# Ledger of designs, part 34: VH-VL binders against Isomaltosyltransferase (ctsY)

Target 1, 124 residues: Isomaltosyltransferase (ctsY), of Sporosarcina globispora (Bacillus globisporus) (q8rqv0r968to1091)
Amino acid sequence: VEYEAEFGVQSGVSTNTNHAGYTGTGFVDGFETLGDNVAFDVSVKAAGTYTMKVRYSSGAGNGSRAIYVNNTKVTDLALPQTTSWDTWGTATFSVSLSTGLNTVKVSYDGTSSLGINFDNIAIV
Key: E = the ipSAE of ESMFold2; O = the ipSAE of ESMFold2 at other seeds; V2 = 0.75 times the mean of E and O plus 0.25 times the DockQ between their complexes.

## First folded at step 23 (VH-VL; framework fv_becotatug)

Design y1 (from x1 with heavy chain S31Y; at its last look DockQ between E and O 0.94; V2 from the best seeds 0.65)
Fold by ESMFold2 at other seeds, look of step 23:
Structure y1 (fold): chain C 124 residues (1-124), chain A 120 residues (1-120), chain B 107 residues (1-107)
Amino acid sequence: as target 1 above (124 residues)
Amino acid sequence: QVQLQESGPGLVKPSETLSLTCTVSGFSITYYYVHWVRQAPGKGLEWLGVIWTSGQTDYNTPFTSRLTISVDTSKNQFSLKLSSVTAADTAVYYCARQWYGYSYGPFDYWGQGTLVTVSS
Amino acid sequence: EIVLTQSPDFQSVTPKEKVTITCRASQSIGSNLHWYQQKPDQSPKLLIKRASQSISGIPSRFSGSGSGTDFTLTINSLEAEDAATYYCHQSYRRPLTFGQGTKLEIK
């Protein structure tokens, strides 16, 4: 299931359309202040380990974002440089989710780096 | 406190290479990208380009064959080289900074500018 | 290339007057438009970012509005120090471009 970043709950960030190839109606940029994030309500039928995929663009260099599940940081996800700001990459990691509703955040915090364009997440 | 300062020769002969540096202080270059902009005497502003942390550049199209922008992070210096100059390249040259949170964004601080005259 | 067209090119203005300057983009740029002030023999200074967002240290008499293709810079109660040339700038797509400028002089 894909969750478009521009339809998540945005805190301190904004939706933009100035680079082609995003899914949905746009992507999120403007991670400027510590704590800026996009949050998603992710519901799963069974507790377990899921694969999270983050679709992004990082045209200026290697970026990173913190991932939170239910307000607990679970990783600093590396977002390797994409060929340009007009190309998109996918970063993948394993995430543990509880039965039912989970809040998943993609956040710019003290361990994060660089500006990135954030398109969507997928949970599989 | 934030400062950008352009430097280089004020006079360049036609067909030679214009070479400028922008020395920055009062901020971390890991959080900003530095662009180059020029302004012909009595004219408006023209964006020349930017270099990303990775070494990739974005140049304004007319300059792609003549322009080289680079950075020396150990010296907090950005450089511009423009080859095969003509009188049309006479301008005040500025460096300006952009917050790294966007692919492109506003320029919140500018250098004082340096006039380069290409002698006829 | 996105062309920014400002209006007027020049205006002679009186202190305390409300002044508006417009910028029209040749295609939609969302809110990716910024305003700069350039006084004689000085570098440009950022006044307004992303169409309408204020900048710390800029007098509140400066405000911006608009989105898409039509943008306005407003100076409420002009002061003599505001005599300058004003530029709009788009950061939507490369190449980044500026408007041709609007020169304000105090009469």
Scores: ipSAE 0.558, ipTM 0.869, lowest interface PAE 1.9, mean pLDDT 92
Fold by ESMFold2, look of step 23:
Structure y1 (fold): chain C 124 residues (1-124), chain A 120 residues (1-120), chain B 107 residues (1-107)
Amino acid sequence: as target 1 above (124 residues)
Amino acid sequence: QVQLQESGPGLVKPSETLSLTCTVSGFSITYYYVHWVRQAPGKGLEWLGVIWTSGQTDYNTPFTSRLTISVDTSKNQFSLKLSSVTAADTAVYYCARQWYGYSYGPFDYWGQGTLVTVSS
Amino acid sequence: EIVLTQSPDFQSVTPKEKVTITCRASQSIGSNLHWYQQKPDQSPKLLIKRASQSISGIPSRFSGSGSGTDFTLTINSLEAEDAATYYCHQSYRRPLTFGQGTKLEIK
């Protein structure tokens, strides 16, 4: 199931369309201030380990974003440099989710680096 | 506190290579992209290109075969080389910085600019 | 290439009056439009970012508005020190481009 970044709950970030190849109606950029994030309500039928995929562009270099599940930071996800700002990559992470509703956040915090364009997440 | 300073020879002969440096201080170059912009005397502003924090570059299309932008991180210096110059390359050359939060954004600080004249 | 067209090219204005400068983009650029002031023999100085966002250290008499293709820089109660050339700049897509400039002279 894919969750478009532009339809997540945006805090301190914005939706943009100035690079082609995004899914949905746009992507999110503008991670400028510590704590800026996009949050998603992710519902699963059973507790367990799921694969999270983050679709992004990082045209200026190797980026990173912090991933939070239910208000707990679970990793600093590496977002390797893409060929350009017009090229999209996918970063993959194993995530533990509880039964029912989980809040998943992609956040710019004190261990994060670079500006990136954030397109969507997928949980499988 | 934030400072960008262009430097280099003010006079360059036609067909030679124009070579400039931009020395920066008062900020960490890991959080900014540096652009080069020029302005012919009495004319408007023309974007030349950008160097990303990875060291990759993007150039304005007319300059792709002649322009090289680079960085020496140990010296906080950005460099511009423009080969095969003509009188049309006579301009004030600026370096300018952009916060890395967007792929492209405003230039919040500019260097003082350096005039380069191309003449025989 | 996104062309930015400013209006007017030149304006002579009395101090204390309101001045309006426009910038029209050849295609929609959202709010990715910035304004700079360039005084004679000086480098450009950022006045307004992303159409309407203020910049620390810039007098409050400068304001910006617009989105899409039509943008305006407003100077409320013009001062003599505001004599300069003003440029708009788009950061929506490469190549980054500037308007041709608007020169203001104070009567």
Scores: ipSAE 0.549, ipTM 0.861, lowest interface PAE 1.9, mean pLDDT 92
ESMFold2 (binder alone), look of step 23: mean pLDDT 92; pTM 0.949

Design y2 (from w2x with light chain G30D; at its last look DockQ between E and O 0.97; V2 from the best seeds 0.76)
Fold by ESMFold2 at other seeds, look of step 23:
Structure y2 (fold): chain C 124 residues (1-124), chain A 120 residues (1-120), chain B 107 residues (1-107)
Amino acid sequence: as target 1 above (124 residues)
Amino acid sequence: QVQLQESGPGLVKPSETLSLTCTVSGFSITSYYVHWVRQAPGKGLEWLGVIWTSGRTDYNTPFTSRLTISVDTSKNQFSLKLSSVTAADTAVYYCARQWYGYSYGPFDYWGQGTLVTVSS
Amino acid sequence: EIVLTQSPDFQSVTPKEKVTITCRASQSIDSNLHWYQQKPDQSPKLLIKRASQSISGIPSRFSGSGSGTDFTLTINSLEAEDAATYYCHQSYSRPLTFGQGTKLEIK
């Protein structure tokens, strides 16, 4: 199940279309300041450990974003540079989710780096 | 305080290589992207290219064969080299920092600019 | 390549007047348009980013609007110090391009 970034709850960020190859109607950029984020309600049928992936572009270099689940930081997810801003990569992380809805947030915080383009997040 | 300052020779002969440096301070050169922009006397602004934090570059198409943009992170210096210059390359040359958080964005800080004249 | 066409090329204006400058893009660029002011012998100064977003330290009389292909910079009550050349700039795609400029002079 894929959760399009542009349909998440956006805080301090925006939707853009200036690079081809995104899914849905666009991607999210504009992670300019601390606390900028996109949040999703991710639903699972059973509690457990899940592998999730972020589809992104990081054309300037190696980026990173913080991942929060239910308001608890899970990881600083590395987003290795992509060949260009017009190419897309994926990065994966493991997360414990409760049965039903979980809030998953991709955030720019004090340990984050670079601007990146965020396309979607999915359970692998 | 964010600062960018261009420097280099003011006069370059035709067919030679124009070589400029941009010395920066007050920001992380591993986080921000620096562009080069020029302005012919009395004319508008022309984007030349950008160097990304990884060292990868993107150039405006007419300059692809003549332009080299580079960075020395230990010196906080960006360099521009433009080979095979003609009188059409006479301009004020600026380095400029891109607004944080985007692939491409506006330029929030500019150097003072340096005039380069191409003349015999 | 995205061409930005500004209008007018030149305008002579009276202080306190409302002034508008337009920029038309040759294709849709969403909100990836920015405005700069350049005074004689100075570097460009960013006035408005992403069509309408304000910049810290820029007087509130400057505002921007538009999206897609049609954009406007407005100076709500002109001051004499606003005499300058104004440029629009797109950051939608390479090559980054600027409008041809609008020169604003005080009568």
Scores: ipSAE 0.727, ipTM 0.909, lowest interface PAE 1.1, mean pLDDT 93
Fold by ESMFold2, look of step 23:
Structure y2 (fold): chain C 124 residues (1-124), chain A 120 residues (1-120), chain B 107 residues (1-107)
Amino acid sequence: as target 1 above (124 residues)
Amino acid sequence: QVQLQESGPGLVKPSETLSLTCTVSGFSITSYYVHWVRQAPGKGLEWLGVIWTSGRTDYNTPFTSRLTISVDTSKNQFSLKLSSVTAADTAVYYCARQWYGYSYGPFDYWGQGTLVTVSS
Amino acid sequence: EIVLTQSPDFQSVTPKEKVTITCRASQSIDSNLHWYQQKPDQSPKLLIKRASQSISGIPSRFSGSGSGTDFTLTINSLEAEDAATYYCHQSYSRPLTFGQGTKLEIK
């Protein structure tokens, strides 16, 4: 299941379209201040370990974002440099989710680096 | 305090290479991107290019074959080289810092600029 | 390449009047439009970012509006020190481009 960043709950960030190749109607940028984030309501039928995929662009260098599940930080996700701002990468990691609704956030916090273009997440 | 300062020779002969440096302080050069912009006398502003923290560059199309932008992180210095100059390259040259958090963005701090005249 | 066309090119203004400067983009650039002030022999100074967002230290008489292709800089109650050339700038795509400038002179 894919969750478009531009349809998540945006805090301190904004939707942009100035680089091609995004899914949906745009992507999110503007992670300029600590605490800026996009939040998603993710429902799963069973508690367990899932694979989270983050589609992004990091054209200036190696970026990173903090991932929160139900307001608990679960990782600092590396977002390796993409070839350019017009190319997209996918970062993956394992995440534990509870049965039913989970709030998943992609956040810029004190351990995060660089501006990035954030397109979507997928939970599988 | 954030500061940017351009320096280099004010006079360059036609067909030679224009070479400038931009010395920066008060911000992390691993987090911010520096652009070069020029302004011909009595004219508007023209974007030349940017160097990303990775060292990759994006140049304005007319300059792709003549322009080299680089960085020396140990000296907090950015460099601009423009080869095969003509009188049309006479301008005030600025370095400028991009606002954080975007691929491209506005320029929140500028150097004072340095005039380069291309003349025999 | 995205062309930014400002209007007017020149305007003589009286202090305390409201001044409006426009910038039209040759294609939609969302809100990726910024405004700068440049006084003679000085570097440009950022006034407004992303069409309408204020910049710390800039007098509140400066405001911006618009999105897409049509953008406006407004100086509400002009001060004498606002005599300068004003530029719009798009950061939507490379090459980054500027408008041709609008020069304000004190009448």
Scores: ipSAE 0.638, ipTM 0.893, lowest interface PAE 1.6, mean pLDDT 93
ESMFold2 (binder alone), look of step 23: mean pLDDT 92; pTM 0.946

Design y3 (from w2x with light chain S93Y; at its last look DockQ between E and O 0.96; V2 from the best seeds 0.71)
Fold by ESMFold2, look of step 23:
Structure y3 (fold): chain C 124 residues (1-124), chain A 120 residues (1-120), chain B 107 residues (1-107)
Amino acid sequence: as target 1 above (124 residues)
Amino acid sequence: QVQLQESGPGLVKPSETLSLTCTVSGFSITSYYVHWVRQAPGKGLEWLGVIWTSGRTDYNTPFTSRLTISVDTSKNQFSLKLSSVTAADTAVYYCARQWYGYSYGPFDYWGQGTLVTVSS
Amino acid sequence: EIVLTQSPDFQSVTPKEKVTITCRASQSIGSNLHWYQQKPDQSPKLLIKRASQSISGIPSRFSGSGSGTDFTLTINSLEAEDAATYYCHQSYYRPLTFGQGTKLEIK
């Protein structure tokens, strides 16, 4: 199941379309300030470990973003440099989710680095 | 506290290579992107290119065959080389820092600029 | 390439008056339009970013508005020190481009 960044709850960030190859109607950028984030309501039928995929572009260098589940930080996700701002990568990690709704947040916090373009997440 | 300062020869002969440096302080060169912009006397501003924190560069199309932008991280210096210059390359050359958080953005800090005259 | 067209090219203005400068983009750039002030023999100074966002240390008489293709810089009560050339700048599409400039003089 895919969740488009531009349809998540945006805090301090913005939706843009100036780089081709995004899914949906755009991507999110503007992670300028600590606490800037996109949040998603993710529903699963069973508690357990899931694979989360983050589609992104990091054209300036190796970036990173913090991932929160239900307001608890679960990782600092590495976002390796992409070939350019016009190319997209996928970063993958394991996440534990509770039965029903979980709030998943992709955030710029004190350990995060660089601007990045954020396209979507997928939970599998 | 954030400072950018251009330096280099003020006079360059036609057909030679214009070579400038931009010395920076007060910010991390691994977090911010530096651009070069020029302004011919009495004219507007022209974007030349950018160097990303990885060392990769993007140039404005008319300059791709003549322009080299680079960085020496040990000296906090960025360099601009423009080959095969003509009188049309006479300008004030600026280095500028991009506002954080975007692929491209506005320039929040500029150097004072350095005039380069191309003349025999 | 995005062409930015400013209006007017030149304006002679009495102190304390309201001044407006427009910038039209050749295609939509969202809110990615920025304004700079350049005084003689100085480097440009960022006044407004992303159409309407204020910059710390810039007097509140400067404001910006617009989105898409049509943008305006407003100086609500002109002061003598505001005599300068003003440029708009877009950062949405490569190559980055600037308007041709608007020169303000004080009468």
Scores: ipSAE 0.585, ipTM 0.886, lowest interface PAE 1.8, mean pLDDT 93
Fold by ESMFold2 at other seeds, look of step 23:
Structure y3 (fold): chain C 124 residues (1-124), chain A 120 residues (1-120), chain B 107 residues (1-107)
Amino acid sequence: as target 1 above (124 residues)
Amino acid sequence: QVQLQESGPGLVKPSETLSLTCTVSGFSITSYYVHWVRQAPGKGLEWLGVIWTSGRTDYNTPFTSRLTISVDTSKNQFSLKLSSVTAADTAVYYCARQWYGYSYGPFDYWGQGTLVTVSS
Amino acid sequence: EIVLTQSPDFQSVTPKEKVTITCRASQSIGSNLHWYQQKPDQSPKLLIKRASQSISGIPSRFSGSGSGTDFTLTINSLEAEDAATYYCHQSYYRPLTFGQGTKLEIK
């Protein structure tokens, strides 16, 4: 199931369309200050380990974003440099989710780096 | 405090290479992107290119064969080289820092600029 | 290439008047339009970012509006020190481009 960044709950960030190849109606940029984030309500039928995929572009260099689940930081996800700002990558990691609703955040915090363009997440 | 300062020869002969340095302080050169912009006397502003924190560069199309932008992180210095110059390359050359958080954005800090004249 | 066309090219103005400068983009650029002031023999100075967002240290008499293709810089009560050339700048896509400039002269 895919969750478009521009349809998440945006805090301190904004939707942009100035690079082609995004899914949906746009992507999110503007991670300018600590605490800027996009939050998603992710529902699963069973507690367990899932694969989270983050689709992004990081044309300036190796970026990173903090991932929170239910207000607990679970990882600093590496977002390796993409060939350019016009190409998109996918970063993956394993995430533990509870039965039912989980709040998942992609956040810029004190261990995060660079501006990046954030397109969507997928839970599989 | 953020500062950028251009330096280099004020006079360059036609067909030679224009070479400029931008010395920076007050910000992380591994986190911010530096652009070069020029302004011919009495004219508007022209974007030349950008160097990303990885060292990768993007150049304005007319300059791709002549322009080299680079960085020396040990010296906090960016460099611009423009080969095979003509009188059309006479301009004030600026380095400028991009506003954080975007792929492209406005330039929040500019150097003072340096005039380069291309003359025989 | 995205062409930015400013209007007017030149305007002679009296202090305390309201001044409006327009910038038209050749295609939609959302809110990716910025305004700079350049005084004689000085570097450009960022006044407004992303169409309408204020910049710390810039007098509140400067404001911006618009989206898509039509943008406006407004100086709500001109001061003598505002005599300068004003440029719009798009950061939507490369090559980054500037308007041709609007020169304001104090009467």
Scores: ipSAE 0.671, ipTM 0.896, lowest interface PAE 1.5, mean pLDDT 93
ESMFold2 (binder alone), look of step 23: mean pLDDT 92; pTM 0.948

Design y4 (from x1 with light chain Q53Y; at its last look DockQ between E and O 0.83; V2 from the best seeds 0.00; counts 0 for: pae O 2.9 > 2)
Fold by ESMFold2 at other seeds, look of step 23:
Structure y4 (fold): chain C 124 residues (1-124), chain A 120 residues (1-120), chain B 107 residues (1-107)
Amino acid sequence: as target 1 above (124 residues)
Amino acid sequence: QVQLQESGPGLVKPSETLSLTCTVSGFSITSYYVHWVRQAPGKGLEWLGVIWTSGQTDYNTPFTSRLTISVDTSKNQFSLKLSSVTAADTAVYYCARQWYGYSYGPFDYWGQGTLVTVSS
Amino acid sequence: EIVLTQSPDFQSVTPKEKVTITCRASQSIGSNLHWYQQKPDQSPKLLIKRASYSISGIPSRFSGSGSGTDFTLTINSLEAEDAATYYCHQSYRRPLTFGQGTKLEIK
């Protein structure tokens, strides 16, 4: 199940279309102030460990973003440099989710680095 | 206080290499991208290229074969080299910074510019 | 490449008047347009970012509007110090491009 960044709840960020290859109607950029984020309501039928995939572009270098689940930080996710700003990568990690609704947030924290273009997440 | 300062020879002979530096202070060079822009006398602004935090570069298409942009992070210095110059390369050369939160964005601070004249 | 066309190329203006400068993009660029002022023998100075957002330290008489292909810089009450050349700049796609400039002179 994919969740488009531009349809998540955006805080301090915005939707842009100035690079090709995004899914949906755009991607999110403008992570500039600590706490800027996109939040998603992710519903799962059973508690357990899921694979989270983050589709992104990081054309300027190796970036990172903090991932929160239900207001608890779970990782600083590395977002390795992509070949260019017009090339997209996928970063993958394991995430524990509770039965039912979970709030998943991709956030620019004090441990985050660089600007990135954020396209979507997938939960598998 | 944010500052960018271009420097280099004001006169370059045709067919030689134009070489400039941009020394920066008052900001973290890992939080901004530095662009080079030029302005021929009496003309508008022309974007030359950008250097990303990783050291990778993107150049404006006409300059791809002649332009090299680099950085020395230990000196807070960005460099521009333009090879095989002609009179058409006579311009004021600027370095300008962009905050790294966008892939492309506005240039919030510019250097004062340095005039380079290409003549024999 | 995205061509930005400014209008007018040149305007002689009277102090205190409202001045508008337009920038038209050859394709939609969303709000990825910025305005700069360049006074004689000076470097460009950022006035407005992302079509309409103000910049700290820039007088409030400067404002911007528009999205897509048509953008406007407005100077609500011109002052003599506003004599300069004004450029629009798109950050939508490489190569980054500038408008040809609009020169304002005081009558």
Scores: ipSAE 0.408, ipTM 0.824, lowest interface PAE 2.9, mean pLDDT 91
Fold by ESMFold2, look of step 23:
Structure y4 (fold): chain C 124 residues (1-124), chain A 120 residues (1-120), chain B 107 residues (1-107)
Amino acid sequence: as target 1 above (124 residues)
Amino acid sequence: QVQLQESGPGLVKPSETLSLTCTVSGFSITSYYVHWVRQAPGKGLEWLGVIWTSGQTDYNTPFTSRLTISVDTSKNQFSLKLSSVTAADTAVYYCARQWYGYSYGPFDYWGQGTLVTVSS
Amino acid sequence: EIVLTQSPDFQSVTPKEKVTITCRASQSIGSNLHWYQQKPDQSPKLLIKRASYSISGIPSRFSGSGSGTDFTLTINSLEAEDAATYYCHQSYRRPLTFGQGTKLEIK
């Protein structure tokens, strides 16, 4: 199940289209300031461990973003440099989710680095 | 205080290499991207290229074979070399910092610029 | 490459009047358009980012609008100190390009 970044709840960020290969209608950039984020309402049928995939581009170097579930930080996700800003990568990690609705947030916070282009998340 | 300062010779002979440095302070060179832009006397602005924090570069197409942009992180210093210069390369050369958070973005801080004249 | 065409190339203007400068892109660039002011013997100064976002320390009389291919910079009540050359700049795709400039002079 994919959640497009441009359709998430955006705080301090914006939708852009200046690189090809995004899914949906665009991607999110503009992680300029601490606390800038995209939030998603993710529903699951059962509590458990799920795989989260983050599709991104990081053409300037190795980036990172903080991942929050229900307002609790669960990891600093590494976003290794992509070949260029015109290529996309996928970062993967395991996430624990509660039955029903979970708020998942991809955030730029004090441990995050670089601007990145954020395309979508998938929960599997 | 964010500062960028260009320096280098004001005169360069035709066919030689133009070599400039940009000394920066007040920001992390591992987080921001520095661009080089030039302006021929009385003319508009021309983007030359960018160096990413990884050390990779992107150059404007006409300059691909002649331009080298580099960084020395221990010196807080960016360098521009343009080989095989002609009178058409006479310009004010600027280094500029890109606004944080984007692949490409506007330039929020500029150096004062340095005039390079290509002449015998 | 994306060509930015400014209009007018030159304008003689009267203080306190509203001035509008346009920038047209040769293809759609979304909101990836920025405006700079350059006074003689100075480096460019960022006035407006991403079509319409204001910059701290820039007088509120400067505003920007537009998206896609058509953009405007507006000076709502011109001051004498606003005599300068104005450039638009696209950050949509490399090579990054600038408009040819619009020179404003005081009558």
Scores: ipSAE 0.739, ipTM 0.914, lowest interface PAE 1.1, mean pLDDT 94
ESMFold2 (binder alone), look of step 23: mean pLDDT 92; pTM 0.949

